# VHH binders against Low molecular weight phosphotyrosine protein phosphatase 2 (primo-2): the designs that were tried, part 5

Target 1, 164 residues: Low molecular weight phosphotyrosine protein phosphatase 2 (primo-2), of Drosophila melanogaster (Fruit fly) (p82891)
Amino acid sequence: MGKRSQKSSVLMVCVGNLCRSPIAEAVMRDLVARAGLQGEWHVESAGIEDWHSGHQPDERALNVLARHNIEYNGKARVLAPEDFLEFDYIFAMDLSNLAALRRMAPKGTTAKLLILGNFGLKPDERIIEDPYYDIGEASFEEIYRQCSIACRNFLKQARLKQIM

## First folded at step 1 (VHH)

Design m03 (framework vhh_7mjh_2)
Fold by ESMFold2-Fast, scan of step 1:
Structure m03 (fold): chain B 164 residues (1-164), chain A 122 residues (1-122)
Amino acid sequence: as target 1 above (164 residues)
Amino acid sequence: EVQLVESGGGLVQPGGSLRLSCAASGFTFDDYAMSWVRQAPGKGLEWIGRIYYSGSTSYNPSLKSLVTISRDNSKNTLYLQMNSLRAEDTATYYCARVPSYEYDSTGRLDYWGQGTTVTVSS
């Protein structure tokens, strides 16, 4: 049906803004650009913890993106209280991230706090797990797939105004 | 050259079980989720399910009690186990590769096998 004509804003959040949320940001930006929707969507990512502010993403995250022809030059930043007022959607990767977002949300929060994987993934596959301590690249390829499915499904639902 | 070849179809009795295989070649099998789709005579395509490289599965809710999808990455092979077969399960069964951006398995798969026919007798 109709969709927002004004630029809608999305913030992807994980613990450190090194692995999952940079992949999700890059994937969504790529989908938006491919669809010609860069005038309608603004996408960023942030971490719940400030341990890695200013750092490049994990090399494995950059590698999986490059394997899929996506360049990413973002730097980690920490989630700020203002984000809850400035973004329309804030996506958690897992239930721990969502609990932290709900705890941190100030009075007057206007952002919808959501699990990214709820969009198009089955219940037993909806959690985008932290790959930081995993060995090798296989878990990063799975995260890329989960993000690709979820971001595409979210954009479709947003276009149809089916998001709660 | 990407190639998917299904096998294991044939005539089976009602209530029986059957395992289909799909041999993949021409691409890095471990990098892709794989899907099973079927088409009964005179009907449209029906998505059966998907399996990620990790072995995680997602099924059509109407079929999930009847089927199990598995894969052996060391053999580049995808499997579909079917139990309690009924006449309504008579169809051509296809394996297909899931593109990286795919969230709709049925109409947006990038490579399909030629299909293997399963006929469930009266």
Scores: ipSAE 0.000, ipTM 0.109, lowest interface PAE 17.0, mean pLDDT 81

Design m04 (framework vhh_7mjh_2)
Fold by ESMFold2-Fast, scan of step 1:
Structure m04 (fold): chain B 164 residues (1-164), chain A 121 residues (1-121)
Amino acid sequence: as target 1 above (164 residues)
Amino acid sequence: EVQLVESGGGLVQPGGSLRLSCAASGFTFSDYYMSWVRQAPGKGLEWIGRIYHSGSTSYNPSLKSLVTISRDNSKNTLYLQMNSLRAEDTATYYCAKGGTYRYLSAPFDYWGQGTTVTVSS
């Protein structure tokens, strides 16, 4: 077989794959593309619950991405057992997401299960909160800010092989 | 023992369509995602796509507009619909238990014997 270039793979996870995880996916894809690293990184997102498979993300999520010149065409999908074997990194947005990932992970899981906000955010800002029931756009701008900082810091640490 | 049997291959003219089938036995089909992969003569393996137990699909971006993967859990059968076939689609097509866009995690024991598709006038 010979040697092949392989991509590192990331899966962004929240409850329904409508708000936080699509933003995190889009932000990371944009950072990867702008850095010329699209040959090294593959990014997707998924939901813990199968409530919205096939649906477009929340309009507010699409609006915040558009304001930052990021186009997103993904559709919601549910997290599957094989994701734990196929992805190198699976990022939870909050502690409840992480607990669910740990419960769902099959024996033999190879993916690292991590909190996205642990990468570069302050301890009191590390949790990316669910904005679904919020009013207006401020919470979505905050999620964009948190994802931008965390994804940038994760990529930097991963390149330095500092991910444990 | 896991058994996968592909069928539906054959000779087809450029621009034609074919539907391949894969009959699965020896495991609980509805509990696993399934993949299609192909190998052209003298070339390496190329991943086509996968389908989750729920019916959700993921495709090789290079092939997404040309193929559709579906399944019937009541019949333990996986399908690959191919349209607008070209000479470069000539290959042996395999179904596999498991698999991913980056690499195939399923060993040879989880692959069928393959079905050959020849696109030629």
Scores: ipSAE 0.000, ipTM 0.115, lowest interface PAE 17.9, mean pLDDT 81

Design m05 (framework vhh_7mjh_2)
Fold by ESMFold2-Fast, scan of step 1:
Structure m05 (fold): chain B 164 residues (1-164), chain A 120 residues (1-120)
Amino acid sequence: as target 1 above (164 residues)
Amino acid sequence: EVQLVESGGGLVQPGGSLRLSCAASGFTFSNYWMSWVRQAPGKGLEWIGRISSSGSTSYNPSLKSLVTISRDNSKNTLYLQMNSLRAEDTATYYCAREKYGYSDHAFDIWGQGTTVTVSS
C-alpha cells in the first residue's frame, strides 16, 4: 500500500476563468510559496462556463500579476463535478458565482463553498467584481489588492482551524 | 470593410421593453462569438452577455432575467431584447466581436453604439 502526501486544496472560481480566478490562484500560490507552505497547499482555478478552456488569461490579469512580480502560465478550465469532491475549499468571487456553485454541487459534496472576499475584506468591499468590461488597469489592481488581503486572511484562519 | 452597426435605441419609459439590432458586415459573422456591452454616462463598460457561433448564450447575472440575446446568422444580425427597463439602464449600447483564436473576452471590432434613455 503506497503512502500519499495530503495537501489542503483550494479552487478559485469565476465565470470564465480569465480574470478574477486566475489572479486569485496566482496570488494564493505566491503567498503559499513565500510562507514555505507548498507542501501543505494545492491551488487551482476554474470557470463556471466552458467558454475559455485551454486559453490564456486576460492580458490585463497577466499584466497586473507581472507588475507584482508574479508569473502565471495557467490555462483556463471548466469546473467539473469531481472538483466538489476533490477540493476542500471552492471560492466564489461574487454572489452569482456562489449561487451557481450551489446549484451545480452534486449530492455528496464535501467542499466548502465560500466567498473569497469574506476573509478580511470590509463588508462593502467583499464582492470581487468582474473587471472584464472595465476600462484601464485600476479595476485589476483593485482585484489584486482584494485577493491579496483575502488569501492572506484565509490562510491565517485555516492554519488556526477557524474555518467552519 | 469589417463593421458593426447598432440600431433600435431611443427613449423608453420605465417598465418598457426595447429590442436592439446589430448588423455585421465584412466578415463571416457565423464564425464569431458576439457580445453586448453598455456604458452609462461617466461610467466604465459593463458586459451584458454573449452568444456563441451556435447560439448558446451567457449573461451578466445581474441582468439575466431582463435581457435576451439572439442571432440570425443568415442575416448577419445580432439582437438584444430588454424588458422591464429602469432609469439605471440608460446607457450607450455596443455590440462587439470577440477576438478569435487568442485571449477570450478581447474585442477587435466595436460598433459605434446606440443610445437608450429610460425616462418618464
Scores: ipSAE 0.000, ipTM 0.114, lowest interface PAE 18.0, mean pLDDT 83

Design m06 (framework vhh_7mjh_2)
Fold by ESMFold2-Fast, scan of step 1:
Structure m06 (fold): chain B 164 residues (1-164), chain A 121 residues (1-121)
Amino acid sequence: as target 1 above (164 residues)
Amino acid sequence: EVQLVESGGGLVQPGGSLRLSCAASGFSFSTYAMSWVRQAPGKGLEWIGRIYTSGSTSYNPSLKSLVTISRDNSKNTLYLQMNSLRAEDTATYYCARLGYEDTRSYYMDVWGQGTTVTVSS
């Protein structure tokens, strides 16, 4: 079968689906809901690595979302070959994630493989860095800031049909 | 059977370099993240770093400038390049496979037997 979803679909990807991609998913879902577009857009996240399937995100990620009044109940999952056929947009957080997506993409991939931070962030700030081994929560607040800017700008461009 | 076999250890002089290899068999190597860990004589385990299936890496900050981890999925082999070796780098070096249930700890579900590196003149 072809594309399953009748909605425009976004998959947020980082290495483990514990920190960056759950924040990006939650932020995008919140923006979609506030715009009244939950009937038009489907948003998920996944990890390149299958370490964390079934787990909730890192508590620091959940804490930053909660401080910004965003609830999140998603569980980590690994990126599947079918995702490259069923999603319209698959976002990498950094250049290593993007390189992995390009290597993993099967024959017949129709998804656009993109860097999330290319949407509205400055060139020197576009990479959303892995915070997993960082101490404290400052890096998670920065990730939230980066995701908020990028997701807002992506949604604006997509609604105007400006995504290549 | 699932197994990991390290090689490349030996005697090296201070300031020297070594490349360790880890040959994986019995499982789909390309679908697992891998780690390097060391243990100095009479000391506990010290994490060196990990490499994800994507090829991205994460290192112990104390060792980041001294080591590089890489993998060759076509050969089912993991590598550890070490430079500027010092006496305190004398240890048994292990490669390990990362398990599915770890979210924050270094959950190693398969370990090699180790290869010993001795740094002395």
Scores: ipSAE 0.000, ipTM 0.100, lowest interface PAE 20.0, mean pLDDT 81

Design m07 (framework vhh_7mjh_2)
Fold by ESMFold2-Fast, scan of step 1:
Structure m07 (fold): chain B 164 residues (1-164), chain A 118 residues (1-118)
Amino acid sequence: as target 1 above (164 residues)
Amino acid sequence: EVQLVESGGGLVQPGGSLRLSCAASGFTFSSYGMSWVRQAPGKGLEWIGRIYSGGRTSYNPSLKSLVTISRDNSKNTLYLQMNSLRAEDTATYYCARDSTPYEWLDYWGQGTTVTVSS
């Protein structure tokens, strides 16, 4: 029996869709492209709060991506009720994001609500912290590192159908 | 340690303009977003808008055409320019350090009162 297009879908979520979730989206798409899986995976990002819809990501987020040869032209958007029905995986960056996702999820939610950092990061590094008020660029480089490890490990587990 | 001091409030005629200032000390001002909030007598708090550390602004849609927020990092000073003032704009105006998206506002000034009357 044939199946409808099995393109798996991922939504990366942080509070404002300005720093962490755009980096996670860009990193995931880059890893998918490098693995030749762009026909199998669809990746987006969104914010829990509708404070920044239409805005470009934080300049430091764009700068860290550019240093790693990744261009990103996406704009912030707010999380919609439909996302919980249309995406297979919705990733929170921290525990506050996850709690908000669980609170917002409508009846009939089919998406798996997960912490991105649970995929291959050390216990003390599993939370991808909000860098918005940090000075300089060191915390953005750390977010890039965390997203790279976590996205790689998630893709490996998903390909082996080991996601629970 | 963290201090925010508003100034520039006072009596203004309907249709007039007024510029408020907020002097910040005790933290690296240029690294933080800043917001303006007002409270009319006997009413709740109303968020006016914010300016991010990089200078980008975001406004309450109900007030967007009437106000402009700016900052001078060399003076550690935040500004609120208000135009076409009406009696309904009579309020105490607060500046606040803005920890959005993590926390809304963490440190507030004491406020400066604006009274719009003829």
Scores: ipSAE 0.000, ipTM 0.115, lowest interface PAE 16.3, mean pLDDT 82

Design m08 (framework vhh_7mjh_2)
Fold by ESMFold2-Fast, scan of step 1:
Parts: sequence; structure tokens; C-alpha cells
Structure m08 (fold): chain B 164 residues (1-164), chain A 121 residues (1-121)
Amino acid sequence: as target 1 above (164 residues)
Amino acid sequence: EVQLVESGGGLVQPGGSLRLSCAASGFTFSGYAMSWVRQAPGKGLEWIGRIHYSGSTSYNPSLKSLVTISRDNSKNTLYLQMNSLRAEDTATYYCATQPRGYSYGDEFDYWGQGTTVTVSS
């Protein structure tokens, strides 16, 4: 069923819904809550692949969020055709995710399919890279930094109605 | 035209250390994730590790304690520091660019010609 007309809705998407898209969801939810905008914004995340549905996020993702005083209890889910009609914005983390979203989008898609990092990151730093096979915490801290900048700038641009 | 030129290979004794370099030209090096890959004689390609343009690194878990990848964007140069070298580390070492915006490993668009490392007494 159609869009959430009383709220603007955002879906964060990466490959498995374990690392990048849960961080982006949690960061945007936190920014929305701190700004008192829970009545205006709805935020979720999903994975392109059904590899990890029902699982908790990667512990390193949970650790970086906890370090920034953000708690997250979401579980991975796979992207559904209905999401393309129900969400206003669907954010890809990288160009591979965006290409997959474009291929999966059904007839009648109303969602704007966008790269999250296009909002406030430098053009050559706009891609939020997959950290799944990375070792240590540095890549997860970088993802948190990228998501924080991009989500803040997206919310600013959306409120100013500057998103095409 | 994209060019990657590896250097620093040669003969090294077991237990020794070696630093390889990769000089990049023909593209905006600072905007690309870079990887090191090796191929031992008669074997397939083995991914060593990657460095994001932000400096964050990821490594093949079997090699993490033995290698360090770094970069100098001002010199368009990628480095691989190897320690505690063994005979099994004998290989041709390649640097490679990862296409911008690809979320999973082993996708490479440009490769160097390689530099050979031989570990023997």
C-alpha cells in the first residue's frame, strides 16, 4: 500500500543489512529524535540479498553505535517490492547497491533511488564502502562519520525542499 | 591512460622483511580503493588486502599479522610492508584498483605488471 502520507519515509539499503544500512538507519533515527522530528520521519533499513534476514547486525556495527550512545535492536530483512511504493526515499550506500535497486524497482515505483553519500560528502568520498571483510574498527568509524554527515545534510536539504 | 607500476621485489631471506611500492598515474588515485594481490608459481590469484581512500584497511585474515598496507596520496603511491617472510610468500605481487562504488571484494579494473618476490636462503 502507498506512501506514509503523514510522514516522510526513508529506507537505507546495503547488500546484507548487517553493517552499513543498520548504521545509517540508527544514525538517521537518532538525528530525527534529537531534532524532535519523530512525527515527520519514518526510517527503516533492508538488504538487497536475503543472506542474513532475522539476524542482528555485525557486532562491530553495534559497537560503533554504542560508542556514540546509539542503541539499535533492529534485525536484518530483505528488500520487498512494496518498499518501492511505500518509501519516499531509498538510499543506496554504493553504486552496486544503486544499480541493484534500479533493476529491482517494479512498474509504478514512486520512491527516489539515491546515493546516501551524495548529501554533504565530497564527490570522491561519497561511496560508503562495504566493511564486512575488514579487520578492526577503523572502517566502521569511517562509516559512522560518513552516515552522520550525509544524514544531517539530507535532512537539511529535505526540509528546504531541495531534493529533486 | 591508467598505469600501475610495482617495484621493490627481489630475493629476500626467510624471516626477512620487504616493502613493495606501486606508483599510480592516469587517474585520480586519491579517490580509489587499492588492493594488493599475489600469484605464486603455478597457483591462482590470492587477495592480500585493500586500503580505502580514507586510509581504512582490510586484509585476508590468513595474512593480517604479516602485512601492512598504506598509501601516500600526495605521491600517488601504494605500499605493502611484509614481515616474517616464508618460502610460501614467493610470488608475483600486483597492485590493482577497485572500481569506485563496488561493495564487495575481488572486483578490479586495472592491474600493474607485477613485481616478483623470491624468498630463499
Scores: ipSAE 0.000, ipTM 0.167, lowest interface PAE 14.0, mean pLDDT 83

Design m09 (framework vhh_7mjh_2)
Fold by ESMFold2-Fast, scan of step 1:
Structure m09 (fold): chain B 164 residues (1-164), chain A 122 residues (1-122)
Amino acid sequence: as target 1 above (164 residues)
Amino acid sequence: EVQLVESGGGLVQPGGSLRLSCAASGFTFSSYSMSWVRQAPGKGLEWIGRIYSGGTTSYNPSLKSLVTISRDNSKNTLYLQMNSLRAEDTATYYCARSHYDFWSGYEPLDYWGQGTTVTVSS
């Protein structure tokens, strides 16, 4: 596989690759397509834990994307050591995800390990919380809102080279 | 000189399928997102869906399972495939051009075709 030399690459990460990171991946892919930037950006998602590899995202995640006219056909996969060398940016959804990424990162890691919500969200809204055990769909609409703001602001800042 | 011309409309039996085409000229077709919009007799406009310059599609959720939008940039042509047609799908169908402003999210429909009429009736 390896890194795509012509494109900047993003990996969205949450615990199981069922809810938050698939939404973030789908939202960012949609935003880059709308901007005509498919030649510039490669986007994937993965889970820290190998609980759901090969499975579709949570139905509530697919439902929120569909309500916002976004189609998603990805399957869950677990985070691999080569991801830390292949991707330019690896986004955690919450502080526990970030701590796990830092612990797992091998020697020679070139990827920037970042919190997605640091891009354009208010300080008290920057953590994209795990909705897996929540009842209903309200938390999934909030995740979609957070991902939409954060992905748009990340792309804006990346274009302006404001990311360290 | 921007021109959009729909074709493929006509009388269709309930449960049937139909493919509409929209021939574009006078602009760089591949650089623009394109939409389909319909208007039933005596009703308002209903947005069907759009296809972005890169080929990604976005649909009205109430119509998503019944329609597919595609494009052929080599022929400057937009398509709307419709399946399982019902009497309620009787309408004039328009193609329209838009330019998406990524930063504001605004996407006005700036040029429209004259429309092609689809009548679903036995």
Scores: ipSAE 0.000, ipTM 0.168, lowest interface PAE 13.8, mean pLDDT 84

Design m10 (framework vhh_7mjh_2)
Fold by ESMFold2-Fast, scan of step 1:
Structure m10 (fold): chain B 164 residues (1-164), chain A 121 residues (1-121)
Amino acid sequence: as target 1 above (164 residues)
Amino acid sequence: EVQLVESGGGLVQPGGSLRLSCAASGFTFEDYAMSWVRQAPGKGLEWIGRIYPSGSTSYNPSLKSLVTISRDNSKNTLYLQMNSLRAEDTATYYCARGSRYTEVYNAFDIWGQGTTVTVSS
């Protein structure tokens, strides 16, 4: 009901759709493509706040993806009420993102609202922190590492029907 | 033996140009995306750009007006052309092979030894 496609669908969410959620989207899409599953999975990202709609991700996010041979041409967009009905999984990066998703979710929401880092990261490392005010690129490499582990483990668990 | 060997580094004056080469051996060069990465003294790695098997290129936005990456598949050689060199371009420059089949975090599976570029008067 209400699905945009016949695929299993994932929406990656952070506050501005500039750093964390574009990296998570690009990593997930690359994993899906390498596994030959692009016919089975649809992946997007969005921001909780409408601050940067239509803009390119932070250059540090694009640089870390490029270092790992991932090209990303997506643009920022704001989270829409329809997303809660059209996506199967909506992933928050941190606990404040998750709280916002829970507050915004309309009655009739069918999407599972989850923390991305719960999939394969250690309990004390599961939160993918906002790097926006960080200096340099080290935090972006860490986000890439966290997203790679979590997306890989999510995809494995989803294929084994181990998710909720 | 899979190997990447960079050459062409050296001392260059500000505003000058330099072309680096990377000679690949031991694998089917034409099948791989190739990248250039640099590391300035005391700094982290900075990605410069990549070139796909098709010849399509993607660059670090901060550097795209200053560099051009090309390849010659018949010679198994990758090139980095740098123009309008600045003191901040002083770094060790590495050639790196993109992974074809490895997990995403192992995107660069083979690295060269590096070639040093010093931009000084």
Scores: ipSAE 0.000, ipTM 0.096, lowest interface PAE 19.9, mean pLDDT 82

Design m11 (framework vhh_7mjh_2)
Fold by ESMFold2-Fast, scan of step 1:
Formats: sequence, structure tokens, C-alpha cells
Structure m11 (fold): chain B 164 residues (1-164), chain A 123 residues (1-123)
Amino acid sequence: as target 1 above (164 residues)
Amino acid sequence: EVQLVESGGGLVQPGGSLRLSCAASGFTVSDNYMSWVRQAPGKGLEWIGRISSGGSTSYNPSLKSLVTISRDNSKNTLYLQMNSLRAEDTATYYCAKAPDYYERSGTYHFDYWGQGTTVTVSS
């Protein structure tokens, strides 16, 4: 099967599609909309694990987005084999997510499997870490910061055809 | 000839702790996504959490403060540490190898399951 959209397409992936990947999706969509590029880019998110399909993101993820004036109404969904054929870019948040994507990718995969934080973050800051064990909001603010920098740099590089 | 054997279940008092083990043979747990799943009497399966091949853990949010999943690669064994056990934690606990890919439907099948170990929390 081929691409379903005439737009360039991005899928943000973390473990459960509740924390990191919804933030990354919302941030990317916001950047695309502010730049007037919604006709050129399509953005979604998904989880590696299939235990929260249909549910809202973690409250802390919604709170950090709201603090930055970003509305998000997406629901969790699981990563599907067809995603590897339909999306141009699939972003992992951390090295474990990337390893999972590489193992799950079916024969004929056309998507580029990438670490989101490789775009503009310092090497020691490139991993967008799982906030499950965190208490309070500070880690979610850091995730927002990392996503904002990385998404902005990715969009610049992709438009200039500088992506590997 | 893949085999998963759970152990460590039994009778526990409310508020107690218990560590379950899952010994794997015929494959390497560190090369696979491994999950813990439970089934309470008369109810459906409830996913507890998993550990990835990379060692990253993820939990059912309703259980994350109560459980910890770990592994010992030298013994090819998974563990589930449970704390602050309550009567509603009474269930048969299974370890399972997750598929390497998922289909859009909100469902997927585990390739291999153990026979389970029963935990009874007496109130």
C-alpha cells in the first residue's frame, strides 16, 4: 500500500501514547499551524503498547500543553504495521522506542525511523525520557522544551531536504 | 520449544509484598518485549506492565505505584515485585511474550504464555 496523504507525514511514538508522543504531536501541529504549513504537513502519534487505545493523554501532559496555550484532543492509539508504509517519518523518543520500531517495521517499510531529539538538541539532552516515575510537573515541562526545539529544527531541515 | 514458568504465588495478608518469578527457556527474554498479565476470578485479563528488549519498563497507570518489573539476564528470568497488596489483587498472574508488531484494533495476541501462578490476598 502507498501513501494515503499528499502531505508530508509524521508519526510521534512513545510506549503508551499518553505522555511524550502526544506532547510531541501537539507541539509539531502547533508549529505547523503557526507557520501556515497545515496544507503541507500531517502529524499524528501512537504507542508501541496497546493498553490505552481511545483514552486521553496523561493529565500532566495535558496540563503542560495548556500552560503553553496548546489545545489537544487526540486519543491514544496503537502503532500499526500500515503506519510504516503510510508515514514519511516515525519519531522515537528514546533508544528503547527506536529499537522497538526497528524490530516492528515490516518488510517494505518506507518510513524513516528517527530519534526526535537528534534534531537540534545537544547529544547529552537528545533522549526524551519516560516521565512515568516522575512526581510533579517539572519533567513534563522539560519534555515540552525538548519537543519544541527538536520539532522546530526537524521542520527546518526537512523543508531544506537535509534529512538523512 | 518455548516455555515460560511462573512461580512465587501463594497466600498473602493485605498490605503485604510478594515477588513473582518467570523462568524462560527456548528464547532470550532480553531480546523480546515481556509482559505481566493477571486475571481475577470471574474477570477478564488485565495487563500489568512490560519490559522491552532495551530494558525500558511501562505499566498500567492504575498499578504503576504498586508494581515493579525487572529481569535477570544471566538467569533468563523476569520478576514482578508487588507491594501494598489488597484483596482486589487476588488473581492468577501470567508472564507472556508480546508480539514484535501490533495491529490497529486495540488488541494483540501474546505469542507465548506461562501456566500462571495464583496470588490470594486474604482480607
Scores: ipSAE 0.000, ipTM 0.121, lowest interface PAE 17.9, mean pLDDT 80

Design o01 (framework vhh_ozoralizumab_d1)
Fold by ESMFold2-Fast, scan of step 1:
Structure o01 (fold): chain B 164 residues (1-164), chain A 121 residues (1-121)
Amino acid sequence: as target 1 above (164 residues)
Amino acid sequence: EVQLVESGGGLVQPGGSLRLSCAASGFTFSDYWMYWVRQAPGKGLEWVSEINTGGSSTKYPDSVKGRFTISRDNAKNTLYLQMNSLRPEDTAVYYCARSPSYEYGDRFDYRGQGTLVTVSS
């Protein structure tokens, strides 16, 4: 009978599950662990497209996490219809990801489909952009910064029962 | 039916050059930003070049800047990657890719089957 987990569950989603969503997963998992809440939260990531299933994230994503003392050993996977029934929250990084999630959501979806950056980032800075539109490492540090702020604020709001 | 078909890969010695081509069909090629991305054995995807709709703006990561040149011929619906001063670390499958929406920073909605580039003596 539906989802009965004692843990609240989060799925981070971007197009390929190679950069933005693995960083967001790793950051939230680290925040959860530091707060001693790993018994209360389950965090995964997935891609809208099945281009890179089974492979490691983009090396630049792994490098930014390592600079912040976070190890990540996850592998890319594609978003499945079952995810919309099994997760409490599915976070898009940008408006195109959110539109795709809304189109893919099957009848009976119970997950809340949200923009991650809506939690604590300013409205004009809420979109976590694809780093291909920037040169060098700065874009990955910015993604880490955005994910850190948003994940921290989401966890605070969730604990206060303020999520719609 | 969107199709991207890469060609031009092969075996080359360090310091050598290769030119990759990507034949696009099933969409208005001139309306899209185009990309080359690569995946080395056991590693994730790495962006190696981008080009705007008209070919006037290009970007590269530091790892290939000055060695690789992306270009496009909109009349022929073809994307190119000129690779010079090739290094063993450039060994990878190279993919031609299309972005779904520049305004939202999406990676890609389509990529080709890839073409293998091996840099070895």
Scores: ipSAE 0.000, ipTM 0.095, lowest interface PAE 17.3, mean pLDDT 82

Design o02 (framework vhh_ozoralizumab_d1)
Fold by ESMFold2-Fast, scan of step 1:
Structure o02 (fold): chain B 164 residues (1-164), chain A 122 residues (1-122)
Amino acid sequence: as target 1 above (164 residues)
Amino acid sequence: EVQLVESGGGLVQPGGSLRLSCAASGFTFSSYWMYWVRQAPGKGLEWVSEINSGGSSTKYPDSVKGRFTISRDNAKNTLYLQMNSLRPEDTAVYYCARDRGYYEPTSAFDIRGQGTLVTVSS
C-alpha cells in the first residue's frame, strides 16, 4: 500500500474536474478547517477525462463557492492509477462516474469507491448531477447544498468509524 | 473584468497569409485552454483551433489543418493564429475564446471581444 500522507485522504471525482468535484473538494476542505481537523484529513479532486487538465474550475462553480465565503484556487487534473492506491476514499458524483472508477481501478486497489451523495442525502436525491450544460447558476447552488450535506455526514460517519 | 481583444484581420487575396492576435486580461491566462472560433456571414460559430494552457497540445478541424497554427505567449498574455494559404471560405469574423469548461471544445467558448474581420477575396 502506498499513501501520499499520514492523513486520511479523500479524492472527489467527476468527469472533467471543473464543476462538481471542485465544489465537493472546497466544501470538504472548509468543513475540515472549521472543525480543526486539517491535520487529520487531506482532500483533492480529479477528473475521469483529461480534457481540462490545468484549467480553473467553471466560473459558476467559483461564483457559488464565493457566495458561501469559500475561496478556491485549485486546478483541474486527471485521475491517475496511483490515486487508487494512495487515497482512502474516492467519491463519485453520479452512477456513471462510479462505473468509470470501477472500470479504471487497477488490481490491488485499496481505495473505497463510493457515491458522495449516499452520505446523508435522500435515496432519490443522492445523485449530484452534471450542471455543465445547464443555463445559469441555480444548479450550482443545488450542487453546493448536496455537497455540504454529504460531506458533513461523511465526516460524522468517519469520526464514528461507521465506514472504516 | 475578463477581456479578450482580437486584432490582425483585414482584406487578403486567396493564397495569402494573416496573423491574428488576442490580448487577454482580467484572469490567469496561463491556466486556461484557449480557442479560435469564427463566424461566416449568415452562419453559426465554427471551431478552428484549440491550445492547452501550456501550449504543448493543439488541435484543428480538417478544414484548416496544415494551413492554420495556433500558439500562445503566456508571459505576454497573448494568443495567436497564423493563417496561411487562405481561401474565400475562410472569410469570417474571428474570435478568441477562453474555455468555459463545457465538455466538448466545439461548445465551450467564452467569447468576450468583438472579433476581427478576415475577408479573403480578389
Scores: ipSAE 0.000, ipTM 0.124, lowest interface PAE 15.7, mean pLDDT 84

Design o03 (framework vhh_ozoralizumab_d1)
Fold by ESMFold2-Fast, scan of step 1:
Structure o03 (fold): chain B 164 residues (1-164), chain A 121 residues (1-121)
Amino acid sequence: as target 1 above (164 residues)
Amino acid sequence: EVQLVESGGGLVQPGGSLRLSCAASGFTFSSYAMYWVRQAPGKGLEWVSEISTSGGSTKYPDSVKGRFTISRDNAKNTLYLQMNSLRPEDTAVYYCARGTYKYSRSGLDYRGQGTLVTVSS
């Protein structure tokens, strides 16, 4: 991004930007739109690895979103150094994603690097696991559930200025 | 420099067979679990098979189980995928990929350029 938005900005991050982070982006955008807050929030997603830039999300991710009446037309992109300076919040899905974000963050980073699942999920459910090698679609429904709870609770806490 | 080079793709009729190979270099091949993944036209990336470091454990999705066999030769730094009873829906670019030591949380590390498999009469 070359220009700072007037909006508060969120970047959802997973390894490939094919499964978890597109679902999290779509869910948060939907919650923002339903609350009439699209003038206040900007939401994107990106991958730590650049293998899939320009590609559609995993079909199973698109299918779970469609079952919940959410349309998504985003394309995969890789995380850029500029993202650490331009986004207010960067959410990791799991501890490995968070470790990578901390390692990549340039000196002077002002973005808050956070685990998405810390917002409203139980301690033993807070990690949004990589579904890439899972069989079928059950794990994608679980990711949708985790993202819905976490995004809703994050927006509530941000509105109340309770984010650490 | 890590390199993965796939070969063996081509045009085959339904019910036919192909064997894909992947030549690995630039790392200790025997220390990594290896994967085959594919991408069909207009579709996302799909996991096809997984093999442990020794070759003693393999996994497959239901879509290819019983038809595809992954194997490895650690002395030759080579990964194989034997594909039998091929169907039109198996048409895809097939990629050789290296796993990370933290598979469930880190995913794939490197992949090759891919080899095209077309199943058509």
Scores: ipSAE 0.000, ipTM 0.143, lowest interface PAE 14.6, mean pLDDT 83

